# Designs tried in a protein design chat: VH-VL binders against o27280. Part 382

Target 1, 266 residues: o27280
Amino acid sequence: MDSMNVPEVLEIKRIVEESESVKTFIFSWDFRREVRPGQFVMVWDFRDEKPMSVSLIDPVRSEIGISIRRVGEFTDRVHGLSEGDLLGIRGPYGRGFELMGRDILLVGGGIGMAPLAALADEATARGMRVDALVAARTADELLFLDRLEAAGVNISTCTDDGSCGFKGFAHERLLTLEENHDMAAVCGPEPMMFQVMRILDERDVPAQLSLERYMKCAVGICGQCCLDDTGFRVCAEGPVFWSQELSRVREFGRYRRDPAGRRVPW
Short names: E, the ipSAE of ESMFold2; O, the ipSAE of OpenDDE; V2, 0.75 times the mean of E and O plus 0.25 times the DockQ between their complexes.

## First folded at step 15 (VH-VL)

Design za20 (framework fv_libevitug)
Fold by ESMFold2-Fast, scan of step 15:
Structure za20 (fold): chain C 266 residues (1-266), chain A 123 residues (1-123), chain B 110 residues (1-110)
Amino acid sequence: as target 1 above (266 residues)
Amino acid sequence: QVQLQQSGPGLVKPSQTLSLTCAISGDSVSSDSAAWNWIRQSPSRGLEWLGRTYYTSKWYNEYAVSVKSRITINPDTSKNQFSLQLNSVTPEDTAVYYCAREYPRAYYGMDVWGQGTLVTVSS
Amino acid sequence: QSVLTQPPSASGTPGQRVTISCSGSSSNIGSYYVYWYQQLPGTAPKLLIYGNDRRPSGVPDRFSGSKSGTSASLAITGLQAEDEADYYCQSYDNSLSGYVFGGGTKLTVL
């Protein structure tokens, strides 16, 4: 019954084109209202509502940003909007990342860099040393490199095709990086996150992972965001989970759920 | 370095208007990074936020629901100050009144406070 | 009564760790940032913590804030005689459409 579960209609203040397929939509935000890296909002275009991670948290400018990749009809419509147009925003929802220790490793794949970019800003503002491993299929799909560099983050890149940085997958690049961190945060495709988690567990680095699984609501009432064995709900109990929590979920990294809730191999 | 200096009468009769002024030095009342608050403190209600004024492209005023019908907060750019007017006062409005700055608005809290003014409402 | 609940008093000895709690609900602390203020007798409140756990310049790192769910805490480590004061938490409440304060905690250094 929380009044924050109703959409607020906000004007698009600015649009940043991050790549050919990704845009960040920037809105004025009342920073009496808490928003944390790793949380998401429901974005409503007056036809459909979809969850989107918060990718920019800027209390100095009183702005938040939401980065959206073009993948279907809803995101195509939103990408067609201009500065001055309106969107409904509901939230934020979910538990955000927790920060601990002196240094943090960020491992992001594709659009999974969006919540990690916001986390990088917070970690650097708190005086932490931040190392980021930014992964994508191709160089054109690497996101937020300029923003991370401006924040003072130590950046490593990898691409599947070798068009930028290390040629290979994020977990293969991680195997060549032996430096210990007090914690890690990971967001990207589940197969990538599973492999990264396994390596971090072997190195005894506590990790938080953000799951961008399909969901139809943001208040935890629906059962469609459930994981086998544990009954975890991404929108209610996530999207950020500690690696120890995910180790008990048999489907993590092995299967996914389609919009109908059916198990589909990766 | 920002300083807030309060002025106004310490005694007000019931039913009259309480008027206080907060003079700003080291910052502008129309600074787009600041909001200007009035807070009071009494034994019966503790610390109580009354309202704030701030400038972006225009002036905005926000008031606590408990006093909204009786309160006005006015910025004055020519004198670099802002004021509090609270009408129809009762003995329950007896309190120490503070002005305070938020910088930037909201996230950073109330970082600079005036010295406080004890206002007694009595006949 | 105040909207946010603090214990009316707390005490400790020099060098000890003291924690002051601030309890609210989903309409305030659960959704909005928490601030902490220190008030010495006869003075205005002084900002001690903003943004749940951030310190303004000049505030010693002995003071720290934390927030979990609908509750917040102020921790003081290495307690000193000068820390004897009243401490207040503050947040915003969406049902009241305004800032709200805790009732205050009087900290006595024994």
Scores: ipSAE 0.710, ipTM 0.847, lowest interface PAE 1.2, mean pLDDT 87

Design za21 (framework fv_libevitug)
Fold by ESMFold2-Fast, scan of step 15:
Structure za21 (fold): chain C 266 residues (1-266), chain A 123 residues (1-123), chain B 110 residues (1-110)
Amino acid sequence: as target 1 above (266 residues)
Amino acid sequence: QVQLQQSGPGLVKPSQTLSLTCAISGDSVSSDSAAWNWIRQSPSRGLEWLGRTYYTSKWYNEYAVSVKSRITINPDTSKNQFSLQLNSVTPEDTAVYYCAREYPRHYYGMDVWGQGTLVTVSS
Amino acid sequence: QSVLTQPPSASGTPGQRVTISCSGSSSNIGSYYVYWYQQLPGTAPKLLIYGNDRRPSGVPDRFSGSKSGTSASLAITGLQAEDEADYYCQSYDNSLSGYVFGGGTKLTVL
């Protein structure tokens, strides 16, 4: 294995509490080494490792951030760590987002806003106009609104329960947005992404979608992240795919893989 | 506006130590966001990175493997400069030597260069 | 032999598009940012592109960079006589633990 496949032990420099269930862990990063919005790293707590999207890329401070939602044993242990503690970081892996044109729409659901927050920083630094549709179940689960506002992003929100912004789902809110964009980037629950993709396709807006499926390994030979119809491996060939690539995948938006690699409905 | 001004002898005999200095204006050699590089250029080898020095809580140096046993890069905060010492020179060390800054706003690309110093290693 | 491979020369006429390639491996361009430098005769190199595809202040829009896999490219559109220069790509190499440059491309404006 080359050096990027061996975990580097890094000190947690700073922890930002994004919500009750989400924290961003910030590490010093050697910016000779490329990292792009849409890529992920393997986070190793010296017992288990899990893939996590890069949510902050700050070459001025020489820092990266990794945002982690508390959903199970691994993430609960990591959430118990403090500044100064150590984690293993391996990567980055995957293809990142591509930027084109003058205007971009970001559509994020829940923790899916994490890679999109990094992309928003990049797009604004390039002088693009950025519109973000931030979706969550409740107002308390809307993420990165302050960062997006600070970056000069035009923000629309929606919540399932109507506690903030539009009451309803991301795709329902998107139907009320009239601005056409040169491209879009989408990350969130797969059913949400499927609905958003169909609307963007009808509007002739090319979209990139990030599939953050469950993975056990980072080298791209894990069958649990394989897409059924095309043979795409999310960790090797993704996680970012263009909408025209996903439109040919029967599995997208309909099926997922369990730990045994079996197809199960969402 | 940051400027780098190089000085040092243009002729060095084989086996001697090559010594060059890069004076910095408009920035501090101990700035914790900058790194300070030496790079040389010859017709036969093209551009070749030699090493860098930088300050965070203390000074760090990194050197190219090809020269690591012979090279020292020394910062001098009192004079706001950094120097290159290359020991046991041979005719193959003949090159134009540049100092350069790498800085975070340009992703540690080398955004400011000195004027270059031609050093000939000959007896 | 340079670690990064560039064509030794390129040429074009005013107004044309010229592309200069830079090829590496997974130990350098595949994992690290690519930078491009312009060197006019008798001068030090000048940073032209950083972070694969970004321009420092003062660099005209006609210069652009791109990267795909282990290769990078510099494109010059609307070629002008003053663009005649040597162009160098640069990255970091983890097997050498140091910065590496391409061999340079001499661009001639005909």
Scores: ipSAE 0.460, ipTM 0.765, lowest interface PAE 2.9, mean pLDDT 87

Design za22 (framework fv_libevitug; at its last look DockQ between E and O 0.81; V2 from the best seeds 0.77)
Fold by OpenDDE, look of step 16:
Structure za22 (fold): chain C 266 residues (1-266), chain A 123 residues (1-123), chain B 110 residues (1-110)
Amino acid sequence: as target 1 above (266 residues)
Amino acid sequence: QVQLQQSGPGLVKPSQTLSLTCAISGDSVSSDSAAWNWIRQSPSRGLEWLGRTYYTSKWYNEYAVSVKSRITINPDTSKNQFSLQLNSVTPEDTAVYYCAREFPRDYYGMDVWGQGTLVTVSS
Amino acid sequence: QSVLTQPPSASGTPGQRVTISCSGSSSNIGSYYVYWYQQLPGTAPKLLIYGNDRRPSGVPDRFSGSKSGTSASLAITGLQAEDEADYYCQSYDNSLSGYVFGGGTKLTVL
């Protein structure tokens, strides 16, 4: 398999309905090939191709999972697929999360919990203590709670409407938590990540954050996912960045580039 | 506890067939989570992977390109063992041969090894 | 000669930190997991590290593995006399469609 250019056509082994808008598609995987939480794959439905995070890594069953939120035409087509149907998968790409220390804090919002769920599995398998702050707009949008609980993760929830857990945003809930961790991993809406990062920096907690940008090639060639000033390519140098790296990224939490390359605010 | 016990002749003449057997205890050769490997070691070539056999709905064999034309690895479910056959041997095939379990397959590495068998190819 | 390149020898005194490098390419270490084996004199190799940086049960935490790009490294902290052995890195090579080993590093504890 040419990991850079050629998608591997894989059969959907299973589909897990995570929520009304999110499904996890499970594929067989040759685990001689490295895959890390925080990395992404390019999913090809033979018409279009989109980057998706790996949300499940199961070496025992030789499976990986990709969680996809229904948000547009491509994802609508993919969500219409059934077990046994085919998708093209190329990758994995990008820099994944690193694990360090004994205690890890995960802060995720919405579909951002996808890579963090995979990270939680690895961390717990390594004997780490894992706390997870899971945020969503409403209770029915909270992802992977049962899975995280089964893995032994200590879960705290927050929802915008207060339908589950703390009423408010992730950074607000984080301010109410006094525990220190050896490291944190963050993934979700960029405004959320920006606020969370500030709090973690003030607490001297090393943090890794996974960015989402428009990605076309996934191999650092096209430049569509290039971050201003730094020249960081989210697909190559990311999508996982250390907070210190993001501190140098002017656009982080402030604006992004649309597919046409125009600057648009969050 | 999983153990691998190797057996076979330590001396083989050139052009003949090298044959070794690895007996498995504590696991099954047909385990769908394991792969069964042969590796050899020599001063000249270092550690060299030769191939593996494993079962997942059916039997699969993978062989190193360097020996692919001469090698056969066969499982024996009745005896819970697997064997190595290397045809047309030359002095370059002189090495210590190891069988090893890979578990889980493809990820955890070769976690159990046989005791090794020195095989000398000499006239 | 070996697909993966290791220094032929390394040395350290008890209590020191020693690192053993393993260099490969995009066809192996760059894309596939790295494994490390310890081989004591007259014995079979023993799995020391799997999945780049994970330790099997029974392996002391003073052994650690890391990977970056097309290179991997084994670090041994608090070096002990019993650590004197040969160490081998291993990966998979897609161009060869098979597992590949490094040439091995003989570690001497002075």
Scores: ipSAE 0.875, ipTM 0.935, lowest interface PAE 0.6, mean pLDDT 95
Fold by ESMFold2, look of step 16:
Structure za22 (fold): chain C 266 residues (1-266), chain A 123 residues (1-123), chain B 110 residues (1-110)
Amino acid sequence: as target 1 above (266 residues)
Amino acid sequence: QVQLQQSGPGLVKPSQTLSLTCAISGDSVSSDSAAWNWIRQSPSRGLEWLGRTYYTSKWYNEYAVSVKSRITINPDTSKNQFSLQLNSVTPEDTAVYYCAREFPRDYYGMDVWGQGTLVTVSS
Amino acid sequence: QSVLTQPPSASGTPGQRVTISCSGSSSNIGSYYVYWYQQLPGTAPKLLIYGNDRRPSGVPDRFSGSKSGTSASLAITGLQAEDEADYYCQSYDNSLSGYVFGGGTKLTVL
């Protein structure tokens, strides 16, 4: 039997409140099964199923964690759960981040910092130097700062309202940072990622960006996660793409699609 | 320094039970972070995983499908060892048998191996 | 027969780069971590690579692992005489509910 395509019902071991709107849910995990930063799992609350990025990969405790922002009916229900409650998990799915070189830049906006926190742990464990640009609307929404600092990550912050660090958008802060990284990993609101990608491309920094699209099957057969112009399936060829792959995609940074496939402005 | 020392007879007659023991020093068989494996090696099959035992809140066993009907792996906490029993052996069970620690369980692989025991199944 | 497929032999001269392949399926390498073991003549296997591409302490950085799809690869650069050994890949197989090994590759160094 193929257990990767059927949800495994798991007990919530711990819940960490990361902010007013973000919680991290922690589960036991069998680490014979590969899980890579940037991959996602489908979370099933027994009514609906949504993709969520893995934010914690802890083989020593045999634990994984997922960070979920409360943004709608599904996430409201999940945020109402307690330790000991059950969720279905299937996966992991998708292509994760690949590490290269010695110096990595992370650029995360809001909940997009979740998969990058997992990547930071792996990069530091491999002895890489890690710089992180952590962005949010306000200081209270900056995620994982203590965790990143404890891992030895060099943190730069920016907030839209200037309440912490640089006042402005992530791509504006990026213009003031060093240009000497071997690679970058980017995750956050798609308009932010588009602007960051353009700067990194101009600097010849290889970049990997994590996209979010509507998903149903998560194994590449239903077509709901396809990108314009390429036929890439976010659940199979992504969610992590190299910047040169995305340069051929007209929709990236320009619009999104609803569950019916209609174009909707960002 | 963790070490695994194997013992047991090297000659077994067909249809009898193969029995081996792996003694552990520098670690505990009941460690909640480790799993204790048996692997065998023959010219015809190469390396073949047979099974493992491990402790969390209770003891668990996992056995390879190929031998599941004939195999038992038992921990012994009082002697700090674990054993292999393989029933109803045939000449196809002739191999070098290894015990191995897997630490941490499910991720790091088999980081400490016993010295190996050649077991010949012959009349 | 081995669940994971390796070439039965490989060879090279000192200083050369050698690559050993390991082919599997979606029920093993495609979904589960890959490990590599080195076995010197007359000894037990020794863990060489874990987690697809990680090296235990004491393993030289001229050994590296990688994985793509349902295949994995062990690369040895700067080949040395002491690298002459058998090399085995290992993974977990979901359909067999157990660990599986490649058939092994005998590496000869001239």
Scores: ipSAE 0.644, ipTM 0.839, lowest interface PAE 1.7, mean pLDDT 89
Fold by ESMFold2-Fast, scan of step 15:
Structure za22 (fold): chain C 266 residues (1-266), chain A 123 residues (1-123), chain B 110 residues (1-110)
Amino acid sequence: as target 1 above (266 residues)
Amino acid sequence: QVQLQQSGPGLVKPSQTLSLTCAISGDSVSSDSAAWNWIRQSPSRGLEWLGRTYYTSKWYNEYAVSVKSRITINPDTSKNQFSLQLNSVTPEDTAVYYCAREFPRDYYGMDVWGQGTLVTVSS
Amino acid sequence: QSVLTQPPSASGTPGQRVTISCSGSSSNIGSYYVYWYQQLPGTAPKLLIYGNDRRPSGVPDRFSGSKSGTSASLAITGLQAEDEADYYCQSYDNSLSGYVFGGGTKLTVL
């Protein structure tokens, strides 16, 4: 009937194998309903429900894509599905990325490239110059390189093991890149994002960062994000935050919350 | 390019059925990327969407709740057109009627419009 | 009366900037894309803006759209005499299961 709080049962139209551990599930979407890069949906397999970032927004084909990494029971079950199978989708939810200026830097680690791939499509469609720093542990885990290249994105890669591009971490590679940008968007492991944020802040580049752990707070399911708040509670909807908002969160990049809401070191 | 040409009578008596046709050139009524709309405009109600038809694997029709009980929108692939039938008309149905295309459907809005047909409902 | 609210009139002089507002609710603009149409006297509406802020090819860049929360705006910079027309916003409404239009704004170029 209404209001995004009831899952719509959608057929899996196409599945793209992004890597050994990542698949993109593509659905037909009614593009009268707004969806923006950086937003997420709740994916329901008729047993459990989990938040997943939107990784493809294609109004020409009337398709939305959701990229899922295999990390546990729910994602393992979903990875076992085939084209023609059904999933419940509700949303979209959360703050999306905001675009400003004429050029943007994207910094993505692992599955964090998923929402940034959707953002890259949007930024290039708006005539922005897009530079992407794509980071992963190994070459096989670098995601969306073909899609970014097809969009005209300037790509730099880095891998922990040196199997593709710069050998090292994203922030180490970023230090060798001297170009200033009007803005940046960052998504990946929290320790990586913390290091990248510090460098961008030093360079006076306004940055938006996407934090998976705050997705549940945006739909009112989990109070753990509120426990993580350092006095910025009014702005805790997420998952996308400006760096000046996130710099006030004392545990960002240092501690995480377990399922019970307890602080645990990374 | 794509053009929409409307035809149908401009005068209809109360209680009768209003029938209009929109002929399509430069595109197919069964194009899976398009949707085909009827909209009317009157001084009392302004612009009012009446409904649309479109094809993917099958035909879909969507109608505005205000006219749903009286309205039928029918595609005709052999003539490459779509029509509007509105039953049991009253003077309140007096309006300029437009057909319009969405292409691609949903996101892109109504990019091509017919010329409009003034329909007067009067005895 | 209309589901989306626009001011009935707006005015400006050549070269100025004019903004036309469109206000709705969570059941329409708050969740769905906004479109803008220009209607010259005696003609069908013409699409100016789709997807909140996108221009079809052939629409000058002095026309722009924006959306915030449950409201949208059409901005016209470098106003010209030819811009004198009626302007309509459109969105989708989930409670009505259909497209909805604003009441229209008559723009006068002084």
Scores: ipSAE 0.774, ipTM 0.896, lowest interface PAE 0.7, mean pLDDT 88
ESMFold2 (binder alone), look of step 16: mean pLDDT 94; pTM 0.954

Design za23 (framework fv_libevitug)
Fold by ESMFold2-Fast, scan of step 15:
Structure za23 (fold): chain C 266 residues (1-266), chain A 123 residues (1-123), chain B 110 residues (1-110)
Amino acid sequence: as target 1 above (266 residues)
Amino acid sequence: QVQLQQSGPGLVKPSQTLSLTCAISGDSVSSDSAAWNWIRQSPSRGLEWLGRTYYTSKWYNEYAVSVKSRITINPDTSKNQFSLQLNSVTPEDTAVYYCAREHPRDYYGMDVWGQGTLVTVSS
Amino acid sequence: QSVLTQPPSASGTPGQRVTISCSGSSSNIGSYYVYWYQQLPGTAPKLLIYGNDRRPSGVPDRFSGSKSGTSASLAITGLQAEDEADYYCQSYDNSLSGYVFGGGTKLTVL
């Protein structure tokens, strides 16, 4: 029985340690089944399940990868697993990124580079020119630089502390980069994405932004992942949104909700 | 470069076994990136996938539900070929039969096809 | 009839754009990649499009594929006389656990 709503138990084929806090878990995948950059899967450790973006899509090797940052109890348990161990995978879910034109700008912050790394692979395979702005707090938190370089991506970096590349925030670095792109894709902390979106709007560059909002429920069942003003459910109608739609959402870049649903400023 | 050559009888009597072979040149039947398919085409049913065989660390076979009880697909590594056996044939099995490769398997579709064999099931 | 639905015929004149649709469901096109094949009279099908919208080496850029929801489309721009052929879409169906084909579209170049 093959169904997107029933978890398939998959063996961890390989684990790549991306940094001290991030690992990519690689699984064999039946590529008759479509997976697109920007989509996510539900990862089940047989106790809890959490949404994770797909960070590697490799039809030649028949592999998908899921990159996970260690931030709490679930992710700590998953980081303790080894090659040969089992995880439940359900999905993929959500809208993927759409590619158009010849030139794409990627702007990623921290773990937000994970879905953008998969997108970079697809864009370069299609012959697009790819520029990536990779941002993090420190040099040790810049992710996927070797993989992007291997794919032929033109890379710019920035760190808040100046330990690698431009010293400053992603939007400050973006102001110093060329303006000629047919589209952009953005993923990272919401305050970063809001500032980047403003600049891209001023440049008339259509942008897609990926919202990895906290989700408390199975796909499409609850309202915990709804956005203000629109009623969008991230798991059903996202996570990828066009910039013109997000400009109407009052909470985007301004506040978020904690596990109890309470409004908390960024 | 890669070629698939089909052989087998073009006339089979009802209730007998239909047997066809597909000889591979330019690739290996045990290539871990490939899958080897049988497809048939008739005016009444159009194109119909029958099944496939492929090797990773072991052999796998997948068969269409419509023929699963009657079909066997066998790889032969020594002859670099794979065969189709379809038991208990009826006039409904009259079709042009094709073998075809997927490479790489799953994502890339059926990139190389045999020449086709018309099989008529008639007494 | 066929699991995937195609129009039985399509036509155009040289230089025009023609599109051929392929309609399925959530058990096939909605979750699985779509492929397109061209079949000239008396020959085996030839792979034209894989992975929804990718071309194998040797396929002219006049051919393109697209997919939206449970439907796919093959577009041919700059239609030429040699494009007159039968065209078939293909996907995988999870309820049947196998590959499925459309009924085919006979393209006539007028």
Scores: ipSAE 0.743, ipTM 0.872, lowest interface PAE 0.9, mean pLDDT 88

Design za24 (framework fv_libevitug)
Fold by ESMFold2-Fast, scan of step 15:
Structure za24 (fold): chain C 266 residues (1-266), chain A 123 residues (1-123), chain B 110 residues (1-110)
Amino acid sequence: as target 1 above (266 residues)
Amino acid sequence: QVQLQQSGPGLVKPSQTLSLTCAISGDSVSSDSAAWNWIRQSPSRGLEWLGRTYYTSKWYNEYAVSVKSRITINPDTSKNQFSLQLNSVTPEDTAVYYCAREIPRDYYGMDVWGQGTLVTVSS
Amino acid sequence: QSVLTQPPSASGTPGQRVTISCSGSSSNIGSYYVYWYQQLPGTAPKLLIYGNDRRPSGVPDRFSGSKSGTSASLAITGLQAEDEADYYCQSYDNSLSGYVFGGGTKLTVL
């Protein structure tokens, strides 16, 4: 049996409340099975199945964590669960982040900090120097700061309202930070990622970006997973892409699609 | 320092039960992060994993399909050891048998090995 | 017959790089971590690499692992005479519900 396509029913071992709207659900995991930062799993509540990024990878405790933001019916139901309740987990799927060099910049916006928190753990375990720029609309929506600090990460923050750190957007804060990084990893709202990518390209810093908007098709068979110009399927070829790959996609950071398939500015 | 010390007869007759013991020092057989493996090696079959035992809230055993009907791996917490019993042996069971530890279980691989025991199955 | 495929032999000279491949399928290497072991003549195997590309304490950084798709590789840089040994890859196989090993590669240092 192909283990990627068969959900395992797992017990929720622990729930961490990250914010008013975000919880991390922790499960025991058989670490003979590979899981990498940047990959996602399909979470099944026995009614519906949704893709969620892996936010904790802890082989010492034999645990994985999946961070979920409350945004609709499925996530409302999952947020209502308790320790001891069951969820189906299928995967992992997708390309993970690749690490290279001796230092890395992480740029995360909102829930996009979830896969980057797992990456931060791996990068620090490999002896890399990690700088993280954590962005949100308000201080209360900044995620994983305590976890990043415990890992020895150098943290910068920015909030749209100025309630914590730099007042402004991630790309504006990035312009004030040092330029010496061997690579970067970026995850967050697509307009933020586009602006950050442009700055990193000018600094000649290779960047990997995680695109979560098209992770609906875990098996890569539906056209909604495709990017217009390149034909890349996010669930099959992503969700992590190098900046050079994304620079060829006309829609990245500029447009989304409405239900009629029309381009709509962000 | 963790050491695994193997003991058991090196000669077993066909149809009998092969019995080996692996004594553990420097760690506990019931350590919840560890798993305790038996592996054998022969010129004809190479390295072959036979099974493992480990403790979380209770003992679990996992066995290779090829030997599952004949094999028992049994921990002994009072003696801090684990054993291998392989029933109905044939000359094809002739091999060097190793015990080995995984810690952390599943992820780390087999980090400490016993010295190996050559078991010959012949009349 | 081994479940994972390795070349039966490899060779190199001191100071050079040698690479040993390990080929599997989606039921093993494609979904599970890869491990590498070194076996010197007359000794038990020694863990060299776990988690695809991690080294245990005491293993020189001349040894490195990598994995792509259903295949893995062990690379040895700055080859030394004492590296002459048999090398085995290992993974888990879900169709067999157990650990599986490669057939081994005898590395000769010329």
Scores: ipSAE 0.700, ipTM 0.850, lowest interface PAE 1.1, mean pLDDT 88

